VHH binders against Phototropic-responsive NPH3 family protein NPY3 (NPY3). Designs and how they scored, part 29

Target 1, 272 residues: Phototropic-responsive NPH3 family protein NPY3 (NPY3), of Arabidopsis thaliana (Mouse-ear cress) (q9fn09r205to476)
Amino acid sequence: DWWVEDLAELSIDLFKRVVSTIRRKGGVLPEVIGEALEVYAAKRIPGFMIQNDDNDDEEDVMEQRSLLETLVSMLPSEKQSVSCGFLIKLLKSSVSFECGEEERKELSRRIGEKLEEANVGDLLIRAPEGGETVYDIDIVETLIDEFVTQTEKRDELDCSDDINDSSKANVAKLIDGYLAEISRIETNLSTTKFITIAEKVSTFPRQSHDGVYRAIDMFLKQHPGITKSEKKSSSKLMDCRKLSPEACAHAVQNERLPLRVVVQILFFEQVR
Short names: E, the ipSAE of ESMFold2; O, the ipSAE of OpenDDE; V2, 0.75 times the mean of E and O plus 0.25 times the DockQ between their complexes.

## First folded at step 17 (VHH; framework vhh_8k46_1)

Design i2 (from t1 with S53Q; at its last look DockQ between E and O 0.84; V2 from the best seeds 0.80)
Fold by OpenDDE, look of step 17:
Structure i2 (fold): chain B 272 residues (1-272), chain A 120 residues (1-120)
Amino acid sequence: as target 1 above (272 residues)
Amino acid sequence: AVQLQASGGGFVQPGGSLRLSCAASGFDFDNYDMGWFRQAPGKEREFVSSISQSGYSTYYADSVKGRFTISRDNSKNTVYLQMNSLRAEDTATYYCAAQFGYEPSEYQYWGQGTQVTVSS
């Protein structure tokens, strides 16, 4: 709607008042409100659409923090009122601007409801500077937890098991891909953290465990100094019986895998 | 059957641009990194560019950095190579490849080559 662009020209205080008035009067869809918020964010939050390394003054950061928190508070309650992509952008900015925990929790909750719509890039969220990792891994764990919570709620409402399984399968694929990517680019990813995240989705339905295997292999490639025990623990995340022939062929030649795992794969291949 | 069909090659003047495409079929495209290689006459095949499964990580040979851009569309099972500011030394047969792992030596699938000729 054309008027959404006009609203983006307003100060945050006036914008909030106008949107509140519109909502109070009714007649405007939550999706339109969501759109207005997204357009406003894109215009008013530096680096919102494209992350840039512009160092803002501390005062500017505080202003941006306040603005972002205001926008989060304005989000319509309806699940379909805003896109997952917009929520992810808000979350990334919230971390960057060091927004309050409540705002991050709210965003995490909302993203959890739509986690199957996210891509791997969406989950690569920069941590504040000075941390152990470049990327915030813990926040991904939080998102998965929220997803699980929401799935359980749907089950209580007697939603179709098929829908839930499909959603879980998609999220499993997402997380497998995320783990593979983060293992590649985050050198400080701990074995414990890797396993913790992987375990969150280990019981989810999958067509194959090829994605998990790739994640494990990437992790092992980047962690040549991990213990035998850690290798074993990591390898337990995949079911060797659920590997494709192509993955099996790769795995049996993989010197990074525990020998026991390789033997298991060979055994199951013979039984096929 | 696994297939990697490359297209988009041709003749171009120095400074020109080409966009290569590689359509994949017969395997789970989403689980593979994709790469481009090239081979000039009398030379060995060399790495040009690669892109991770997710598309988030990209890698380039030093000779093409800043000029070439790799991308992928998983919904179309296709990987692309945008080549800008082409030079005579970019003349080669370009090959698309797929790998399950990260090692350059671990490309499992190779496509047919597409010829790129940069000449005035």
Scores: ipSAE 0.792, ipTM 0.907, lowest interface PAE 0.6, mean pLDDT 92
Fold by ESMFold2, look of step 17:
Structure i2 (fold): chain B 272 residues (1-272), chain A 120 residues (1-120)
Amino acid sequence: as target 1 above (272 residues)
Amino acid sequence: AVQLQASGGGFVQPGGSLRLSCAASGFDFDNYDMGWFRQAPGKEREFVSSISQSGYSTYYADSVKGRFTISRDNSKNTVYLQMNSLRAEDTATYYCAAQFGYEPSEYQYWGQGTQVTVSS
């Protein structure tokens, strides 16, 4: 057994004291502290590895809230000490246990630093009961906003490099995939929300717009009652000049698309 | 050129397991949904399972639910089918396929298949 697994058996008060002592003595990398926190969370937070809630007692929720707030306070500040996936699971739990706004804002900020490391499944977060949608789409919008804000700050400081372009490209691919998936599974996704999210990453570099096209097509397929104006607005999200030959062939036969878009694709196909 | 290379088939006794793999090349794998189909001699091809481009959404024919698990690894351009609790009725050639659109008949690329034989 590794000592991090043994620490997960401790109460939160004892766990905090042990970890604090280890950090004070030195000689342990922040990444190891991050591992200890992750193992502890996986063991002690109900449903941490998968989003569910077997606890209905309000007092149990308050105890878990305190536990979670303590874990967030213990996160090492070093960017690489914890994975993006772990941070997102902490955020999911923080919403479920109604943690304070400061904890949620700090988690969102840290996830924004590493958003290119996320996968689509990480972003598919169940919404609180009573909401209009099954999946929490607003939380994803917040994470994208944090990423955008932080990349703008790096640009202002003249710290831009090829790494920023690579991160933006990875996030664009991530969000295109997220929009395709959320369109498939969320029946109450509004056109406004779809477009708002897509526009946040619309200027990011992409090798092709095939992913954007697939997201738009899934949205149209699952929302056949949208207006012509809404279809037009959604279709403007893609640059037809950046569609692959395969995407163009599919799109010109796609009855869900506005006629003007099909004509535009045919025009650029002839020019290419 | 587009290739879908299915492998991992073989002979197995009832109750056994096999893991099929399908390595893809020549197209942008990350923007395609993937599927597995099967065809026994003298029968029509039938749907087995599919998986969305992200890997999040999975679908199964009723005859295989609970026994088969589809997965994908986009870093390796590969889709998998874990087949457990195999039965004689599962004997077929298994084909992987790639779909750019979302219509059930809209699979554009097909592998050559791998044979699965379940018999004592």
Scores: ipSAE 0.788, ipTM 0.912, lowest interface PAE 0.8, mean pLDDT 88
ESMFold2 (binder alone), look of step 17: mean pLDDT 84; pTM 0.839

Design i3 (from t1 with S53T; at its last look DockQ between E and O 0.88; V2 from the best seeds 0.82)
Fold by OpenDDE, look of step 17:
Structure i3 (fold): chain B 272 residues (1-272), chain A 120 residues (1-120)
Amino acid sequence: as target 1 above (272 residues)
Amino acid sequence: AVQLQASGGGFVQPGGSLRLSCAASGFDFDNYDMGWFRQAPGKEREFVSSISTSGYSTYYADSVKGRFTISRDNSKNTVYLQMNSLRAEDTATYYCAAQFGYEPSEYQYWGQGTQVTVSS
């Protein structure tokens, strides 16, 4: 809507008042409100659409923090009022601007409801400077937890098991992809953290465990100094029986895998 | 059967642009990194660019960095190479490749080449 762009020209205080008034009067869809918020964020939050490494002054950061928190508070309650992508952008910015825990929790909850709509890039969230890792891995754990919580709630409401399984399968694929990618780019990813994240989705339905295997392989490749025990624990995340022939062929030649795992794969291939 | 069908090659003047496409079939595209290689006459095949399964990580040879852009569309099982500011030295047969792993030397699948000729 053309008037959404006009609203983006307003100060945050005036914007809030106008949107509040519109909502009270009714007649405007929550999706339109969501769109207005997204347009406003894109215009008013530096680096919102494209991450810029611009070092803002502390005062600017506080202002941006306040603005972001205000926008989060304005989010319509309806699940379809805003896109997952917009929520992810808000979350990324919330971490960058060190927004309050409540705002981050709210965003995490909302994203959790739509986690199957996210891509791997969405989950690569930059951690604040000075941390152990470049990316915030804990927040991904939180998102998965929220997803699980929401899924359980849906089950209680007698939602179709098929829908939930499909959603879980999509999230499993997402997380497998995330684990592979984060293992590649985050050199300080700990074995414990890797396993913790992987275990969150280990029971989810999958067409194959090829994605998990790739994640494991990438992790092992980037962690040549891990213990035999850690290697074993990581490898347990995949079911060797659920590997594709192509994955099996790769795995049997993979020197990074425990020998026991390789033997198991060979055995199952012979029985197949 | 595994197939990698490359297209988009042709003749272009220096400074021109081409966009290569590689359509994949016969394997789980989402689980493979995709790459582009090229081979000029009398030269060895060389790495040009690669992209991770998610598309988040991209890699480029120094000779093409800033000029070429690799991308992928998993919904179409296709990888692309946008080539800008083409030079005579970019003249080569370009090959699409797929790898399950992450080692540049371990591409499992190779497509047919598409010729790119940069000449005035």
Scores: ipSAE 0.844, ipTM 0.928, lowest interface PAE 0.6, mean pLDDT 92
Fold by ESMFold2, look of step 17:
Structure i3 (fold): chain B 272 residues (1-272), chain A 120 residues (1-120)
Amino acid sequence: as target 1 above (272 residues)
Amino acid sequence: AVQLQASGGGFVQPGGSLRLSCAASGFDFDNYDMGWFRQAPGKEREFVSSISTSGYSTYYADSVKGRFTISRDNSKNTVYLQMNSLRAEDTATYYCAAQFGYEPSEYQYWGQGTQVTVSS
């Protein structure tokens, strides 16, 4: 415990040598190596716990980029060695310090393997400078795509549909929550981007479509200037038959929804 | 049977701290924004704080900003209010509430409340 904190005081070169020696000798679990990397990153990378854009120093950025790329290269390959949250913090830092595409790609691959473990806040990653949006929405698309790829690989090796259904259900819930939150805070979120992301998880199992409904409602609330055609397209993302009684009660009073959607909800409530 | 069970109230001196908890059951907590409200005798109920389903977005009444912190634990179906630097004006019954929608007037489930008394 304190041993890991003492390693975080070392220069990156010495830290790498010590960790490499420990790995060659063996007898240390990969998750201990992962903990050492996490503690090191938290101590030595400015803003690691809280992403920000305040760092304009080119010399500091180059130093931190090199440090970060070294840490990524040291990640143990074992899935359990590092948490999804840690990987996402590394990814956030890699955007801030302009790490190379290969490091970002490797982080995205690793995060995709564990995406069901993420929280909505983990996915709220600041966009690169000069973009139209405050938050990087494309990177979330990449993470979902990596999840799908890794789920297909697990199907080939494990043949366990229950585990994959549980992971897909967790990811669906995660992405529904992300869409609600990003709709609330990102004024430049386009209808096409909202729908594109929602469609990637549209076939995933859900106990209900209440989360999808809440995401659509927040999007409509925060983007009142969208066209009626766009409202119609967004509203088609949910299956009204899969709304809970509580969601139906809310939706039938919701003036933001197209009238046809409200009528569909009333119809299904009557026959149910 | 929807229940919002608030607890953690009590008596404190000005400048003291309390942590309120609200345990929820009987509804899908993960799809509800949560809020805290308070009502002193002879006054209207007023908004204190709210938190989005994910916990990422929080809002506070101006009178409590910097002193109160809302949080939630979806694995325990519980919302919390950490209250620091308490003042006599904070004396009230504190209620937790849940809303499915996003409008301030749309809180549909309410707890029984817990009493907070700050002795002046």
Scores: ipSAE 0.746, ipTM 0.892, lowest interface PAE 0.9, mean pLDDT 88
ESMFold2 (binder alone), look of step 17: mean pLDDT 84; pTM 0.845

Design i4 (from t1 with P104D; at its last look DockQ between E and O 0.75; V2 from the best seeds 0.77)
Fold by ESMFold2, look of step 17:
Structure i4 (fold): chain B 272 residues (1-272), chain A 120 residues (1-120)
Amino acid sequence: as target 1 above (272 residues)
Amino acid sequence: AVQLQASGGGFVQPGGSLRLSCAASGFDFDNYDMGWFRQAPGKEREFVSSISSSGYSTYYADSVKGRFTISRDNSKNTVYLQMNSLRAEDTATYYCAAQFGYEDSEYQYWGQGTQVTVSS
């Protein structure tokens, strides 16, 4: 589909007209339309493929905002037409160019439909200037909330619970990994925010709590000034009975954990 | 049983490139940080690079920064080291290693190593 590359050279107005005409005539799969949008975005939005750390004072924010809003309006409704990664890149750009609330809400809804396809790096989104944190943690909370809301709707419609459980397990793994990474790199991550995010996925299926343990441990390592009460609250996020033997072996010698937690792990390991 | 199988070493001229691979099995790869170490004859083993379990955070020894790139593919249980602009000083046996925790020098599993030789 080399015509996709040719369309990326067009102005946004002409691009929209051509794509709209192609969709109206039919015969082109939604996935191809999604590809055309992705190629266009990659070429026309400066720093689109770069993580949420770009700063381009040379750009007319108004024009870039309008371009981005137009691309979002052109997204095919079919779930499979665009990747989760592409949607997240659009969301990152929408924050940078201060797109309207409606566009960001629609992107968040679409990302929530396929959140299990994301990787940790996708969720590391730079915060707008003036925020307390380098990374936008609130936007990640929104994405998780969208996933939870949509999962609850699928449960009400009696969709296959095996597929739903697999999706939840993948998201739990994703969020455990995200918490570990954000704890490592975000110096202003509060205990309240860490716990709030972890709790949203706390009931999701997991093969073990090793990922939760590793997220807690990184948080404790990178935030040594937190209170004993905060350590206790964070440590309660994991179920010691669900730690692997390898995780237990590490945890019982981990001086960052509250003593009570270490004793609990020793007790359960001895019993098992 | 746990296995870290390193490969991709060989002979290369200065300025050349090699890509090392380390295939992992027998443990939960997705919950381990991975590292590359090297040891030249008569020298102590030294840290080269590491990558977090998610693949996002990477670290490099000063001697290789800008020339080496670590990556991982969790779907293939494999960690890689792309080595560009190789120098004679890079000649060593390269080992991959896995750690569960975050202590800099505590790695639980080690590969057998792969030899990299840089000479004219």
Scores: ipSAE 0.753, ipTM 0.893, lowest interface PAE 0.9, mean pLDDT 88
Fold by OpenDDE, look of step 17:
Structure i4 (fold): chain B 272 residues (1-272), chain A 120 residues (1-120)
Amino acid sequence: as target 1 above (272 residues)
Amino acid sequence: AVQLQASGGGFVQPGGSLRLSCAASGFDFDNYDMGWFRQAPGKEREFVSSISSSGYSTYYADSVKGRFTISRDNSKNTVYLQMNSLRAEDTATYYCAAQFGYEDSEYQYWGQGTQVTVSS
């Protein structure tokens, strides 16, 4: 809607008042409100659409923090009012601007409801400077936890098991992909953290465990100094019986895997 | 059967642009990194660009950095190479390849080459 662009020209205080008035009067869809918020964020939050490494002054950061918190508070309650992508952008910015815990929790909750719509890039969230890791891995754990919580709630409301299984399968695929990517780019990813994240989705339905295997392999590749025990623990995340022939062929030649795992794969291939 | 079908090659003048496509079938595309290689007459095959399975990580040879852009669409099982500011030295047969893991010594699958000729 053309008027959404006009609203983005307003100060945050005036914007809030106008949107509040519109909502009170009714007649505007929550999705349109969501769109207005997204357009406003894109225009008013530096680096919102494209992450820029611009070092903002401390005062500017506080202003941006306040603005972001205000926008989060304005989010419509309806699940379909805003896109997962917009929520992810808000979350990324919230971490960058060090927004309050409540705002981050709210965003995490909302993202959790739509986690199957996210891509791997969405989950690569920059951690604040000075941390052990470049990326915030804990927040991904939080998102998965929220997803699980929401799924359980849906089950209680007698939602179709098929829908939930499909959603879980998609999230499993997402997380497998995330684990592979984060293992590649985050050199300080600990074995414990890797396993913790992987275990969150280890019971989810999958067509194959190829994605898990790939994640494990990438992790092992980037962590040549891990102990035998850690290697074993990481490898337990996959079911060797659920590997594709192509993955099996790769795995049997993989020197990074425990020998026991390789032997198991060979055994199951012979039984096929 | 695994297939990698490359297309988009042709003749172009220096400074021109081409977009290569590689359509994949016969394997789980979403779990493979994709790469582009090229081979000029009398020269060894060389790495051009690669993209992770998720599409988040991209890599480029120094010779093409800033001019070429690799991308992928997993919904279409296709990887792309946008080539801008083409030079005579970019003349080669371009190959699409797939690998299960990044930085593996060998790509598991190779497609047929598509010819790119940059000439005035």
Scores: ipSAE 0.807, ipTM 0.912, lowest interface PAE 0.6, mean pLDDT 92
ESMFold2 (binder alone), look of step 17: mean pLDDT 84; pTM 0.840

Design i5 (from t1 with G35A; at its last look DockQ between E and O 0.69; V2 from the best seeds 0.72)
Fold by ESMFold2, look of step 17:
Structure i5 (fold): chain B 272 residues (1-272), chain A 120 residues (1-120)
Amino acid sequence: as target 1 above (272 residues)
Amino acid sequence: AVQLQASGGGFVQPGGSLRLSCAASGFDFDNYDMAWFRQAPGKEREFVSSISSSGYSTYYADSVKGRFTISRDNSKNTVYLQMNSLRAEDTATYYCAAQFGYEPSEYQYWGQGTQVTVSS
């Protein structure tokens, strides 16, 4: 839509007035309003599409914080009006520009509604300076908790169709991939955090446990100082019977795994 | 059956651009790291670039850093190599490869390759 791109030339005050007027008159789908917000953000928020942290001017941060908070306030409530990717970019910017807690909480709630649409890279959000980790793992826990909470509400309201199972399967695959990637790049990832996140989705359906295996293996590879007890606890996250032939072949030669796990895999391969 | 079908090669002048694609089938693409290798006649096969299964972590040989960009689309089971500012030394057959695990592990699947020729 050409009018959407032309609106992105306006100041935030004029943009807000125009969009508010359009919404009051009706006749424009929430998805179009969402598109207008996304185009505006992409043009006016420095680094929005790239999501870098180069912009540290205090006055510029305050101005961009105000702009960002205004955009969040304008989000249509309809789930389909905005994409998960856009919401995550808003969340990343909200951390960079130090937006208020209420805006971030609302973004987290909205992202949780649509978490199955996210990619692993979307979840790799840089932590504030001075923290223990480079990446913010607690934000990801919050997003998963929001998804779980909303899925439980659907189950209570008898909305337990195959769409809910597909959503859970997609989120399980997403989180397995996230755990593998965060294990690779975050040197200060604790065993407690790894297991806590993995357990939130451990009961979700999966076609195989190859993703879980790869996440565990990357964690063990990158954190060789963990205790024997921690290795055992991490290894319990996967069901060896659900590994593909490729994963089994890799695992039986993998010296990072507890011997008990290797023996289990060999046993199940021979029975099968 | 596992297949890695590389395409997008061709003839290009120095300074030009090409985009290679590698379409995968017969395995769970989302659980594999992907890589591009190249081999010029009479030379050893050499690493060009790789990308983690999630797409987040990318790695490049020094000779191509800043000129080549690897990417993947897991919804299409495809890995890409955008090659810009091509040079005569980039002339080679380019192969895509797939790797399930980490060490000790080798690339399990290889494509047939696609020819890239950079010549004046």
Scores: ipSAE 0.635, ipTM 0.829, lowest interface PAE 1.3, mean pLDDT 87
Fold by OpenDDE, look of step 17:
Structure i5 (fold): chain B 272 residues (1-272), chain A 120 residues (1-120)
Amino acid sequence: as target 1 above (272 residues)
Amino acid sequence: AVQLQASGGGFVQPGGSLRLSCAASGFDFDNYDMAWFRQAPGKEREFVSSISSSGYSTYYADSVKGRFTISRDNSKNTVYLQMNSLRAEDTATYYCAAQFGYEPSEYQYWGQGTQVTVSS
């Protein structure tokens, strides 16, 4: 809507008042409100659409923090009022601007409801400077937890098991992809953290465990100094029986895998 | 059967642009990194660019950095190479490749080449 662009020209205080008034009067869809918020964020939050490494002054950061918190508070309650992508952008910015825990929790909850719509890039969220890791891995754990919580709630409401299984399968694929990517780019990813994240989705339905295997392989490749025990624990995340022939062929030649795992794969291939 | 079908090659003047496409079939595209290689006459095949399965990580040879852009669309099982500011030295047969793992030397699948000729 053309008027959404006009609203983006307003100060945050005036914007809030106008949107509040519109909502009170009714007649505007929550999706339109969501769109207005997204357009406003894109225009008013530096680096919102494209992450820029611009070092803002502390005062600017506080202003941006306040603005972001205000926008989060304005989010319509309806699940379909805003896109997962917009929520992810808000979350990334919330971490960058060190927004309050409540705002981050709210965003995490909302994202959790739509986690199957996210891509791997969405989950690669930059951690604040000075941390152990470049990326915030804990927040991904939180998102998965929220997803699980929401799924359980849906089950209680007698939602179709098929829908939930499909959603879980998609999230499993997403997380497998995330684990592979984060293992590649985050050199300080700990074995414990890797396993913790992987275990969150280990029971989810999958067409194959190829994605998990790739994640494990990438992790092992980037962590040549891990213990035998850690290697074993990581490898347990995949079911060797659920590997594709192509993955099996790769795995049997993979020197990074425990020998026991390789033997198991060979055994199952012979039984096929 | 696994297939990688490259297209988009042709003749272009120096400074021109081309966009290569590689359509994949016969394997789980979402679990593979994709790459472009090229081979000029009398030269060895060389790495040009690669993209992770998620599309998040991209890599480029120094010779093409800033001029070429690799991308992928998993919904279409296709990887792309946008080539801008083409030079005579970019003349080569370009190959699409797929790898399950992350070892640069271990590409499991190779496509047929598409010819790119940059000449005035």
Scores: ipSAE 0.834, ipTM 0.923, lowest interface PAE 0.6, mean pLDDT 92
ESMFold2 (binder alone), look of step 17: mean pLDDT 83; pTM 0.827

